# Ledger of designs, part 90: VH-VL binders against q0aze0

Target 1, 268 residues: q0aze0
Amino acid sequence: MKIILVNNRFKENTEKKAQEIAGQLSALNVEVIIDNGLDEPYAGTVDFIMVLGGDGTMLRAARRYGQRAIPVLGVNMGTVGFLSNIEINELAEYLPLILREEYSLEARMMLEVAVFQQQSLLTRVFCLNELLLRSNSPRMLSFALEISGQKLEPYRGDGLIVSTTTGSTAYSLSAGGPIADPQLDAFIVTPVASHIINKRPLVVSPEREISLHLLEEREAIIGIDGQIKMDFGAENRVLIKRAPHPLLMVNLKAKPFFTSIDRSLQRQ
Key: E = the ipSAE of ESMFold2; O = the ipSAE of OpenDDE; V2 = 0.75 times the mean of E and O plus 0.25 times the DockQ between their complexes.

## First folded at step 4 (VH-VL)

Design e6 (framework fv_inotuzumab; at its last look DockQ between E and O 0.48; V2 from the best seeds 0.00; counts 0 for: pae E 2.7 > 2)
Fold by OpenDDE, look of step 6:
Structure e6 (fold): chain C 268 residues (1-268), chain A 123 residues (1-123), chain B 112 residues (1-112)
Amino acid sequence: as target 1 above (268 residues)
Amino acid sequence: EVQLVQSGAEVKKPGASVKVSCKASGYTFTSYAIHWVRQAPGQGLEWIGGINTYTGDTTYRRKFQGRVTMTADTSTSTVYMELSSLRSEDTAVYYCARVEPYYDDSGFYFDYWGQGTLVTVSS
Amino acid sequence: DVQVTQSPSSLSASVGDRVTITCRSSQSLVYSEGNTYLSWYLHKPGKAPQLLIYDVSNRFSGVPDRFSGSGSGTDFTLTISSLQPEDFATYYCLQATHFPLTFGQGTKVEIK
């Protein structure tokens, strides 16, 4: 068995714990790769990914490895979030189950985000939470939204979020988007400070494609999962699709989503 | 307005301890980390360590390990840095600084600084 | 530890001059998906340091347009397009990709 341990380099406690766990796993004849983000994603075949940290670390792990259809376990280390399954102090208890592959998987839809300059592809990213288009100035943006070739009325405002149902409890929520059942596959399109006060979020079928481009020359940025930022101008276009593969999240411990929403949100 | 206000100058004997405070205001205290940097006379800036104001987790430069202790009081939005076993080489201006964004992987920089605290160690 | 070396250590310039300061790291400062945690600071005697540039090329709020940052990997540059009287100070680069965090030794910009 080969396992990748993903941790957050900004948190020394996660680094130390990763080393400790690596030692324990090695003693059990498990091959371990530690990924703290300083190196390129491990390109070799692996059987399991263990994420040590909070939601941010999970998002990074999902972007780096999610397309590879590998089971991913979130192990919380003193943070508040929605993406961890067990606590670090529970790891010892569940380790035997992990090694025996006695766990269930929950498939979470990811986004495929492609950014173009004219016809040239600039970047392609698979992400778990959301794509954000946002103004980089105090001025509002004017941008076009197309859904499966259907052109909507131009949007005017600070920006727009296209989120998965997993991402519904992230930035989309802060922008007034709905909380979505993570077992549902859908796009959530949430306006950010729209000029139209009553502009409502859209829930869109995962079978559709979403396209965004600016209607005027303004400085804007694209944000992905709140961790990747890039400049976005009038010559750029964003195409958003459902990723061809979902993130396979390991479920070792039952976590009732709806009964925990209020508790989790109050702690943030 | 974001502000970091530090305690006043300190004069200490070798072997003593010093505790410098950094009071934060103008933002959500637990959303950002506080780090400490010092500058000895005629020298450059030197990173000492930092504290996660939410979890209390600390990270120290190895050379200070065992002598430095950072703590955070969320009720007063204040971070403390205590340095023990003081030496003449510890004479410096000590700065606290806010780190943004600590919880994101998008960056790591010191956007706001305290005014500095002079710590003099002399026999 | 990652070594960060600034060049030059000091320079003399006049108001209106173009000033360039270089920062070189002993290791790549690229993290994860291309993020680079290199920032620049201005420091005057008796004052707190001030952030100028973060993430290689982003100007901090309130920083004049004459300040710009560039670079990648291990080589980075701070440029002042037209030096102003208030710009005479010591400048520091900081790498925050690797622990421990390390500053350059500083570049003192003096009046010619």
Scores: ipSAE 0.171, ipTM 0.703, lowest interface PAE 2.0, mean pLDDT 91
Fold by ESMFold2, look of step 6:
Structure e6 (fold): chain C 268 residues (1-268), chain A 123 residues (1-123), chain B 112 residues (1-112)
Amino acid sequence: as target 1 above (268 residues)
Amino acid sequence: EVQLVQSGAEVKKPGASVKVSCKASGYTFTSYAIHWVRQAPGQGLEWIGGINTYTGDTTYRRKFQGRVTMTADTSTSTVYMELSSLRSEDTAVYYCARVEPYYDDSGFYFDYWGQGTLVTVSS
Amino acid sequence: DVQVTQSPSSLSASVGDRVTITCRSSQSLVYSEGNTYLSWYLHKPGKAPQLLIYDVSNRFSGVPDRFSGSGSGTDFTLTISSLQPEDFATYYCLQATHFPLTFGQGTKVEIK
């Protein structure tokens, strides 16, 4: 059995714990690959991914491995986030179940984001929470949103968020979007500081394709899960669609989403 | 208008402790971490550590581990750095600085800084 | 610890000159998805440091376009295309990819 143990090397407590867990697993005849973000993603086959850290560490794991249909377990190392399932002090209790593959899975939709310069693909990335288009100057953006070829009236404001339901409690919420049940598949399209009152947040079928481009020359940024930034200008277009595979999140312990909503409201 | 306002200069004897405050305003306090950086006379900048103002989680540079304590008071939007067992080489200007985080597990840069607090350790 | 070495340690220049400062890291600063956490700061005596460039090449809000950053991996450059009177200061790079965070030793830019 082979697992990837994802940690944040910047935070020493996660690195020390990852090494400790890797030693324990090796004693149980389990091969462990440690991913602290500094090396390329492991390319070989693995059976399980364990994330030691907060929601940001889970976002990195999702971008790196989410399209491989591998079970991913979030293990909380501190304040409980939205994406962890068990606490680090409970790992020893649940480890036999993990090794016997006795757990359920919850599918979480991901975004596939393709950024173009004119007609040429610049990059393709996957995203668990959201794509953010924002101004990178004091001026507002004027931009076009198309949904499956249907062009909406132009947007004007600081930007736009295209979120999954998982991302509904992140930037989308701060910008006025709804809290969505993460078991639903949908896009949530939330304007950022729109100066057009008619531009309400939209909830859109995951089967749609979403396209964005600027209508005027402006300095803008595309942000992916708040961790990747790309310059975006009048020569660029971005296409967003449902990723081919959802993130498969492991459920060992009941984790009621609705009782945790207060954490998202406190971030406002 | 983002501002970080630090407490005033301190003069301490070796072996004492100092507690420097950093009061934040003009933004949502719990959405950004606060880190501390110092500069000894004639030296460059040295990172000390930081605190997540929402969770209270801290990360300290190893050389300061055991001598530094950082805390946050969300009701006053203030972080504190306490350095104990002071030595003359701890004489420095201490800065608090804001980290623009969105999610954890990413890199950091210091976008806004406090005015600095001179701590002098002299026998 | 990852060491970051700036070059030169000091330089003398006139208003209008093009100035380049290099920052070399002992380890690659590339993190997941190519993210590279290298930033540049300006520091004047008696004042707090000020952010100029983050993530190698992105100018912070309000920073004049005469400042630019470039580089990859272990080698990075700050360029001031036309030095102005307010640019005489000490400049620092910071790597934030590796724990602990480490600054370069500084580059003092003085009037010729």
Scores: ipSAE 0.486, ipTM 0.775, lowest interface PAE 2.7, mean pLDDT 88
Fold by ESMFold2-Fast, scan of step 4:
Structure e6 (fold): chain C 268 residues (1-268), chain A 123 residues (1-123), chain B 112 residues (1-112)
Amino acid sequence: as target 1 above (268 residues)
Amino acid sequence: EVQLVQSGAEVKKPGASVKVSCKASGYTFTSYAIHWVRQAPGQGLEWIGGINTYTGDTTYRRKFQGRVTMTADTSTSTVYMELSSLRSEDTAVYYCARVEPYYDDSGFYFDYWGQGTLVTVSS
Amino acid sequence: DVQVTQSPSSLSASVGDRVTITCRSSQSLVYSEGNTYLSWYLHKPGKAPQLLIYDVSNRFSGVPDRFSGSGSGTDFTLTISSLQPEDFATYYCLQATHFPLTFGQGTKVEIK
């Protein structure tokens, strides 16, 4: 059996804990690869991915490995988040179930983001939460949104978010988007500080293709899950689709999404 | 307009604690992390740590671990940094700074900064 | 800790001069998923630091085009193509690829 431990390199205790867990797993004849984000993703065959950290670390794991149909378990290191399933102090209790493959899987849709210059593909990336198009200057953007060949009236504002339902509680929520059941498959399209009063968030079929391009040369960026940034100019176009495979999240312990988000909002 | 406004200058005795505030306005508070950087007289800039304003997760440079605590109050859009067991070498101007919307295991840069808070530690 | 060495520690220049400041890291700053996390800041006594360049070569909003950044791996450069009176300041690079975040020691640009 081969397991990837994904840890947060900006938290020293996750390095120590990853080493401890790797030692324990090696004693049980499990091969361990540690991914702290600095090296390229592990390219070999893997049976399980254990993420030691908060939501940010899970997003990196999903981006690197989410399209490979490998079970991914979020292990919380004492942080508050939506993407972990168990706490680190519970790992010893649940490790035998992991090794016996006694758990359920929850599928979470992902985005496929392709950035073009004219007809040339510049990059393709996958993400769990969202793509953000935003201005990189005090000037508003003017941009075009097209949904499955349907051209909407031009947008003017600071930007746009295209989110999965999992991402509905991340940047999309902050920009006025709806809270969505992560069991639903849908795109949520949320304007960021739109100058046009009647531009509302849209909830659209995950079978739709979403296209964005600038109508004027502006300083803009594309952000992926808040972790990858790319310059975006008038010569560029981005195409967003449902990714071919969902992220397979491990459920060892029931966690109530709606009561968790409700409590979080009451504390805001 | 993005603004970070810090609390006023403090004078403390060795062994005391200081709590500096950083009030954010002009953006969605929980979409950005806030980090703290200090500059002692005649020295360069030194990173202390940061807080994810959405989750409350903190990251501290090792030498401050156990002496520094960062907290965020989303109702007032304010981040606090408390430094305990103060020593003379903690005399510095302390800055809060906004981090681009990255989650906690990506790279960082500081786009907007508070005006700074002078903390003087003297007996 | 990743060491960040900035050179020179100080330099004297006149308005209109081309100024080059170098930042060298003890380890590669390349992050496999994206940008190299190296940024540059301008700092004046009594003022907050100001972002000039992020992710090696991207000018921050409102930063004049005379400022440019370049480099890769371990070697990075900030260039001011034609120094202006408001540019006399101390400049810092920051690496944010490795924990902990580390600043260079600063380069003071003084009037000749």
Scores: ipSAE 0.532, ipTM 0.798, lowest interface PAE 2.9, mean pLDDT 88
OpenDDE, second read of step 5: ipSAE 0.030; ipTM 0.622
ESMFold2 (binder alone), look of step 6: mean pLDDT 92; pTM 0.944

Design e7 (framework fv_inotuzumab; at its last look DockQ between E and O 0.01; V2 from the best seeds 0.00; counts 0 for: pae O 8.9 > 2, placed apart)
Fold by ESMFold2, look of step 6:
Structure e7 (fold): chain C 268 residues (1-268), chain A 123 residues (1-123), chain B 112 residues (1-112)
Amino acid sequence: as target 1 above (268 residues)
Amino acid sequence: EVQLVQSGAEVKKPGASVKVSCKASGYTFTSYAIHWVRQAPGQGLEWIGGINTYTGDTTYRRKFQGRVTMTADTSTSTVYMELSSLRSEDTAVYYCARSDEYYEYVSGSFDYWGQGTLVTVSS
Amino acid sequence: DVQVTQSPSSLSASVGDRVTITCRSSQSLVYSEGNTYLSWYLHKPGKAPQLLIYDVSNRFSGVPDRFSGSGSGTDFTLTISSLQPEDFATYYCLQATHFPLTFGQGTKVEIK
């Protein structure tokens, strides 16, 4: 059996713990690859991905491995979040079930994001939570949103969020978007500081294609899961679709979504 | 529009603690992390640590581990940094700074900074 | 810790001069998806630092086009194409790829 351990190199305690867990797994004749984000993603066949950290570490794992249909388990290292299933101190209890493949899977929709310069594809990335288009200057953006070829009235403001239902509790929520059940597949389109009074958040079928481009020469950026930034100008456009494969999240322990919302919103 | 306003200067004796506040406005508080950076007189910039305001997760530079505590109050859009067991070497201007990383602690850059808070530790 | 070394530590220049400051990291600053977390700051005594360049080469909002950044891997450069009176300051690079975040030691740009 071959497992990828994804950890957060920025957090010293998760690096130490990842090495400790890798040693324990190796002693059980499990081949382990550690992914701390500094090397290219492991390209070979793997059976399971274990994410040691919070939602941010899960987001990186999803972008790197989510299209490969590999089970992904979130292991909470003490940070409150929406994407972990078990706590680190429970890992030993659940490890036999993991090794015997005695768990269920929950599918989470991902975005496929293609950024173009003129008609040339600049990059294609996958996204678990959201794409953010935002101004990179004191000036507002003027931009066009198209949904399956339908052009909406132009937007003016600081930007726009296109989120999955999983991402509905992240930036989208902070910008005024609805909380969505992650078992639903949908896009959630949330304006950021819109100067256009009638621009409300939209919930959009996952079968639609969403396109964004600037209507004036301005400096903007595209943010992906809050972790990738790309310059975005008048020569660029972005196309957003449902990704070919969902993230397959391992479920070993019931962790009700709606209870997690209340706790996360009330934390502090 | 984006503004970080810090609490005023402090004078402390060795062994005491100091708590500096950083109130954010003009943006969605929980969408950005807050870091703390200091500059001692005649020295360069030194990163202390930071807090993810959405998750509450903190990371501290090793030399401050055990002496520093960072907290965020989302209801007031304010972060706090408390530094304990003060030494004369802790005399510095302390800055809070915003990072546009949302989900993981500490990466990228510091786009907006507070005005700075002078903390003087006199023996 | 990843060491970031700036060169020169200090320089004297006249208004209108082209100024080049280098920043060398002891390890590669390339991270996941190829992103490189190297940024440049301007700092005057009694003022907060100001972001100039992020992600190696991207100018921050409101930064004049005379400032540019370049480089890759371990070697990075800040260039001021035509020095202005307000540009006399200390400049810092910051690496944010590796824990802990580390600033360069600074480069003081003074009036000749």
Scores: ipSAE 0.352, ipTM 0.729, lowest interface PAE 4.5, mean pLDDT 87
Fold by ESMFold2-Fast, scan of step 4:
Structure e7 (fold): chain C 268 residues (1-268), chain A 123 residues (1-123), chain B 112 residues (1-112)
Amino acid sequence: as target 1 above (268 residues)
Amino acid sequence: EVQLVQSGAEVKKPGASVKVSCKASGYTFTSYAIHWVRQAPGQGLEWIGGINTYTGDTTYRRKFQGRVTMTADTSTSTVYMELSSLRSEDTAVYYCARSDEYYEYVSGSFDYWGQGTLVTVSS
Amino acid sequence: DVQVTQSPSSLSASVGDRVTITCRSSQSLVYSEGNTYLSWYLHKPGKAPQLLIYDVSNRFSGVPDRFSGSGSGTDFTLTISSLQPEDFATYYCLQATHFPLTFGQGTKVEIK
């Protein structure tokens, strides 16, 4: 059995804890690859992915490995988050179930993002939460949104978020988007500080293709899961569609989504 | 207009604690991280740590761990940095600065800065 | 862990001069996703630092065209093509690829 252990190199003690867990797994005849984000993703065959950290570390794991149809377990290291299933102090209890493959899987949709410059593909990236288009200057953006060939009236504002249902509790929530059941597959399209008063969040079929481009030259960026930034100008176009494979998240214990988010919102 | 406004100068004795505030305006507070950077007299800039303003998750430079605490109050769009067990070498101007990230502290440039808060530690 | 060495520590220049400041890191600043997190700042006594260049070569909003950044991997350069009176200041580079975030020690550009 080969496990990738994904850790956050910017959090205190995660490197030491990763080494400790790698030692425990090696004692059980499990081969461990540690991914702290600096190097390219591990290219070999992998049976399981264990993420040590908060939601941000899970987003990186999903971007790097989510398309490989490998089980991914989030192990919380004391941070606030929605993407972890067990706490670090529970790992020893659940490790035998992991090794015997005695767990359920929950599929979470991902986005495929393709960025073009004048007919040339510049990059193709996958993400779990969202793509953000936003202004990188005090000036408002003017941009075009097209959904499955249907051209909407131009948008004016600071930007737009195209989110998965998993991403509904991330940046989309802060921008006024709805809370979505992560079991649903849908795009959530949320305006950021729109000048046009009647621009509302849209909930759109995951079978649709979404494209964005600027109508005027502006300083803008494309942000992916709050971790990757790319310059975006009038010569650029972005195409967003549902990724070929969902992220397969491991469930070892009940983590009720609705009571968790309700509790979080009540505490503000 | 993006602004970060910090609290006023502080004079503290060794062993005391100081709490500096950074009030943000002109943008969506929870869409950006806030970091803290200091400059001791005659020295260069030194990064202390940062906070995700949406989740409250923090990252600190190792030498400050156990002595620094960063918190965010979304109702007032204010970040606080508290530094305890003050030493004379903590005398510095402390800056808050905005970073263009909200989950991980992987990428960051500091695009807007507070005006600075002078903290003097003397007996 | 990653050292950032900035050079020179100081230089004297006249208005209109081309000024070059170098920043060298002990490890590559290329992140696995292809981004390089290296930024440049201008700092004057009594004022907050000001962002000039981010991600190696991108000029921040409102920053004059005379400022440019270049470099890759471990070696980075800030160039001021024609020094103006308001440019006499201390300049810092920042790497944000590796924990902890690390500033260079600064380069003071002073009147000749």
Scores: ipSAE 0.442, ipTM 0.756, lowest interface PAE 3.3, mean pLDDT 88
Fold by OpenDDE, second read of step 5:
Structure e7 (fold): chain C 268 residues (1-268), chain A 123 residues (1-123), chain B 112 residues (1-112)
Amino acid sequence: as target 1 above (268 residues)
Amino acid sequence: EVQLVQSGAEVKKPGASVKVSCKASGYTFTSYAIHWVRQAPGQGLEWIGGINTYTGDTTYRRKFQGRVTMTADTSTSTVYMELSSLRSEDTAVYYCARSDEYYEYVSGSFDYWGQGTLVTVSS
Amino acid sequence: DVQVTQSPSSLSASVGDRVTITCRSSQSLVYSEGNTYLSWYLHKPGKAPQLLIYDVSNRFSGVPDRFSGSGSGTDFTLTISSLQPEDFATYYCLQATHFPLTFGQGTKVEIK
């Protein structure tokens, strides 16, 4: 068995823990790779991904490795979030099950985000939470939203979020989007500070495609999972699809989503 | 309009603690991190640490670890920085600043700043 | 820690002058995900610092066109194409790619 440990490079405790866990796994004849902020994702094959940290770390891991259809376990290290399954102090208890592959998997839809410059592909990213388009100036954006070839009335506002159901409890929520059951596959399209009150969030079938482009020469930014940013102008287009592969999240411990919402949202 | 408003000037004795507040308004509080930066007299800017207002996670510069505590109150959209075991060297203007980063990382640029809080440590 | 060195530490200039400030880091500021977290700030006495440039070359909202940023890797430059009276201040670069975040020592732009 080969396991990759993904930790948060900004959290020394996660790095240290990764090293400790690596040692433990090695003692059990498990090959371990540590991604402590590698420049590039580990290119080799792995059987299991263990994420040490919070939601941010999971998002990064998902972007880096989620397309490989590898089981991903979130191990929380004292943070508040929605994407971890067990706590670090529980790892020892569940380690035998992991090694025996005695766990269930929960498939979480990811986004495929493609950003174009005219006809040229600038980047393609798979992400777990959301794509954000936002203004980079005091002026509102004017942008076109197209869903499966259907052109909606132009949007005017600070921006737009296209989120997975997993991401519904992230930035989309802050922008007034609905909380979605993570067991559903759907796009959530949430306006950001729209001057049009009647612009409500949309719940869109995962079978549809979403396209965005600016209608005016404005400076904008594309954000992905709050961790990747890139400039976005009138010459750019973004296409959003359901990723061809879901993130396979390991479920070792039952975690009631809806009962945990109250605790998490109390911080909002 | 995005605005960060800090608490007033403080005068403390060596060994005491100071708690500075930074009230945020004009934006979704939990969508941005808040950092603290200080400037001692005649010195440059120095990063102290940051807090993820969504998760409450903090990241401190090593030299301040053990002495600094940052907290966020989402109900009041206020971030606090408490510095203990104050020394004369801690005399500085302390700024809170919003970062454009999200989620777990408390990094990035500081797009909006508080007006600053003078903390004077003297015998 | 990543060292960030600005040059010059101070300079005298006149209104209308072209001013160039450099920032050099001891390590590449390109983050693994492609972003380069280098930003520039203007700071006047008694005032809060103000963001001028973020991500190397992006002008912050409301910042005049005379300010521009450039660079890559470890070498970065802030340019003021035509210095205005309100531009006399101390300028700082900030790297936020590596922990801990570190500022340059500052460049004071004074009236000649």
Scores: ipSAE 0.018, ipTM 0.549, lowest interface PAE 7.9, mean pLDDT 90
ESMFold2 (binder alone), look of step 6: mean pLDDT 91; pTM 0.943
OpenDDE, look of step 6: ipSAE 0.012; ipTM 0.493

Design e8 (framework fv_inotuzumab)
Fold by ESMFold2-Fast, scan of step 4:
Structure e8 (fold): chain C 268 residues (1-268), chain A 123 residues (1-123), chain B 112 residues (1-112)
Amino acid sequence: as target 1 above (268 residues)
Amino acid sequence: EVQLVQSGAEVKKPGASVKVSCKASGYTFTSYAIHWVRQAPGQGLEWIGGINTYTGDTTYRRKFQGRVTMTADTSTSTVYMELSSLRSEDTAVYYCARGPEYYDSSGYLFDYWGQGTLVTVSS
Amino acid sequence: DVQVTQSPSSLSASVGDRVTITCRSSQSLVYSEGNTYLSWYLHKPGKAPQLLIYDVSNRFSGVPDRFSGSGSGTDFTLTISSLQPEDFATYYCLQATHFPLTFGQGTKVEIK
């Protein structure tokens, strides 16, 4: 069995803990690859991915490995989050189940984001939460939104978020989007500080193709999961569609989404 | 317009604690990490640490571990940095700056900065 | 810690001059997918630092064309092609590939 351990080297002690866990797994005849973000994603065949850290480390793991249809387990390292399933102090208890492949999988949709300059593809990335189109200056954006070739009335405002249902509790929530059951597959399209009265979040089929481009030359950026930033100008176009594969999240113990969300909202 | 606005200057005695605030506006607060950087008189810039504003996860340079705490209040879009057991060597201008949640992103680390807060530690 | 060293520590220049500042790291700053996390900042007394260049060679929004960045691996350069009065400042490079994040010691550009 070969396992990738994904960790955040900038979080206190996670690299040391990853080395410790790698030693334990090696003693059980498991081959371990450590991914601390410095190198290219491991290109070889693996059986399982264990993510050590918080939600951000899981977002990175999803971008790097989510399209490979490999089970991914989030192991929390002492911070509150929505994407982990077990705590680090529970790992020893659940490790035999992992090694015997005795767990269920929850599929989480991902976005495929393709950025073009005119007709040339500049980049293609995958993400678990969202794409953010945002002004990079004090000036409001004017931009076009097309959904499956249908041109909507122009948007004016600070930007737009195109989110998965998993991302509904991230940037989209802060911008006034709905909380969505992550078991559903849908795009959530949420305006950011729209100047136009009654621009509402949209919930659309994940089979739709969404495109964005600027109607006036402005300084703007595209953000991916809050971790990748790209310049976006009037000669750029972005296409967003459902990624070919969902992220396969490992479920070792019940983690009720709705009571977790309710508890978080009551504490704030 | 993206703005980070910090609290005013502080004068503290050795051994005291100081808590500096950084209020964010003009963007989605939980979409970005906030970092703290200081500059002591006659010295260069020194990174202290950062906080993920959505999860509350913190990362600190080892020399400040145990003396610094960073917290985020989503309801007010404000990050706080508290530094305890102050020494004269902690006299510096403290800046907050916006960054990506993780340093493995491809752009815009410290793209916007607060105006700075002078913390003077003297007896 | 990855050591970041700037050269020179200070320089004197006149308006219209070409200014070159070098930043050297003790370890390669190349990250996954070939990205290199080296940025340059301008800092004036009494003001907050400002981002000039990110990812070695990309100008941040609103930064004048006279600023350019280049380099690879461990050696990086900031160039100001024709110095303007507002460019007299201290310049810092920052590496963000390795923990902890490390600034260079700064290069002060002063009036000749």
Scores: ipSAE 0.006, ipTM 0.491, lowest interface PAE 9.6, mean pLDDT 86

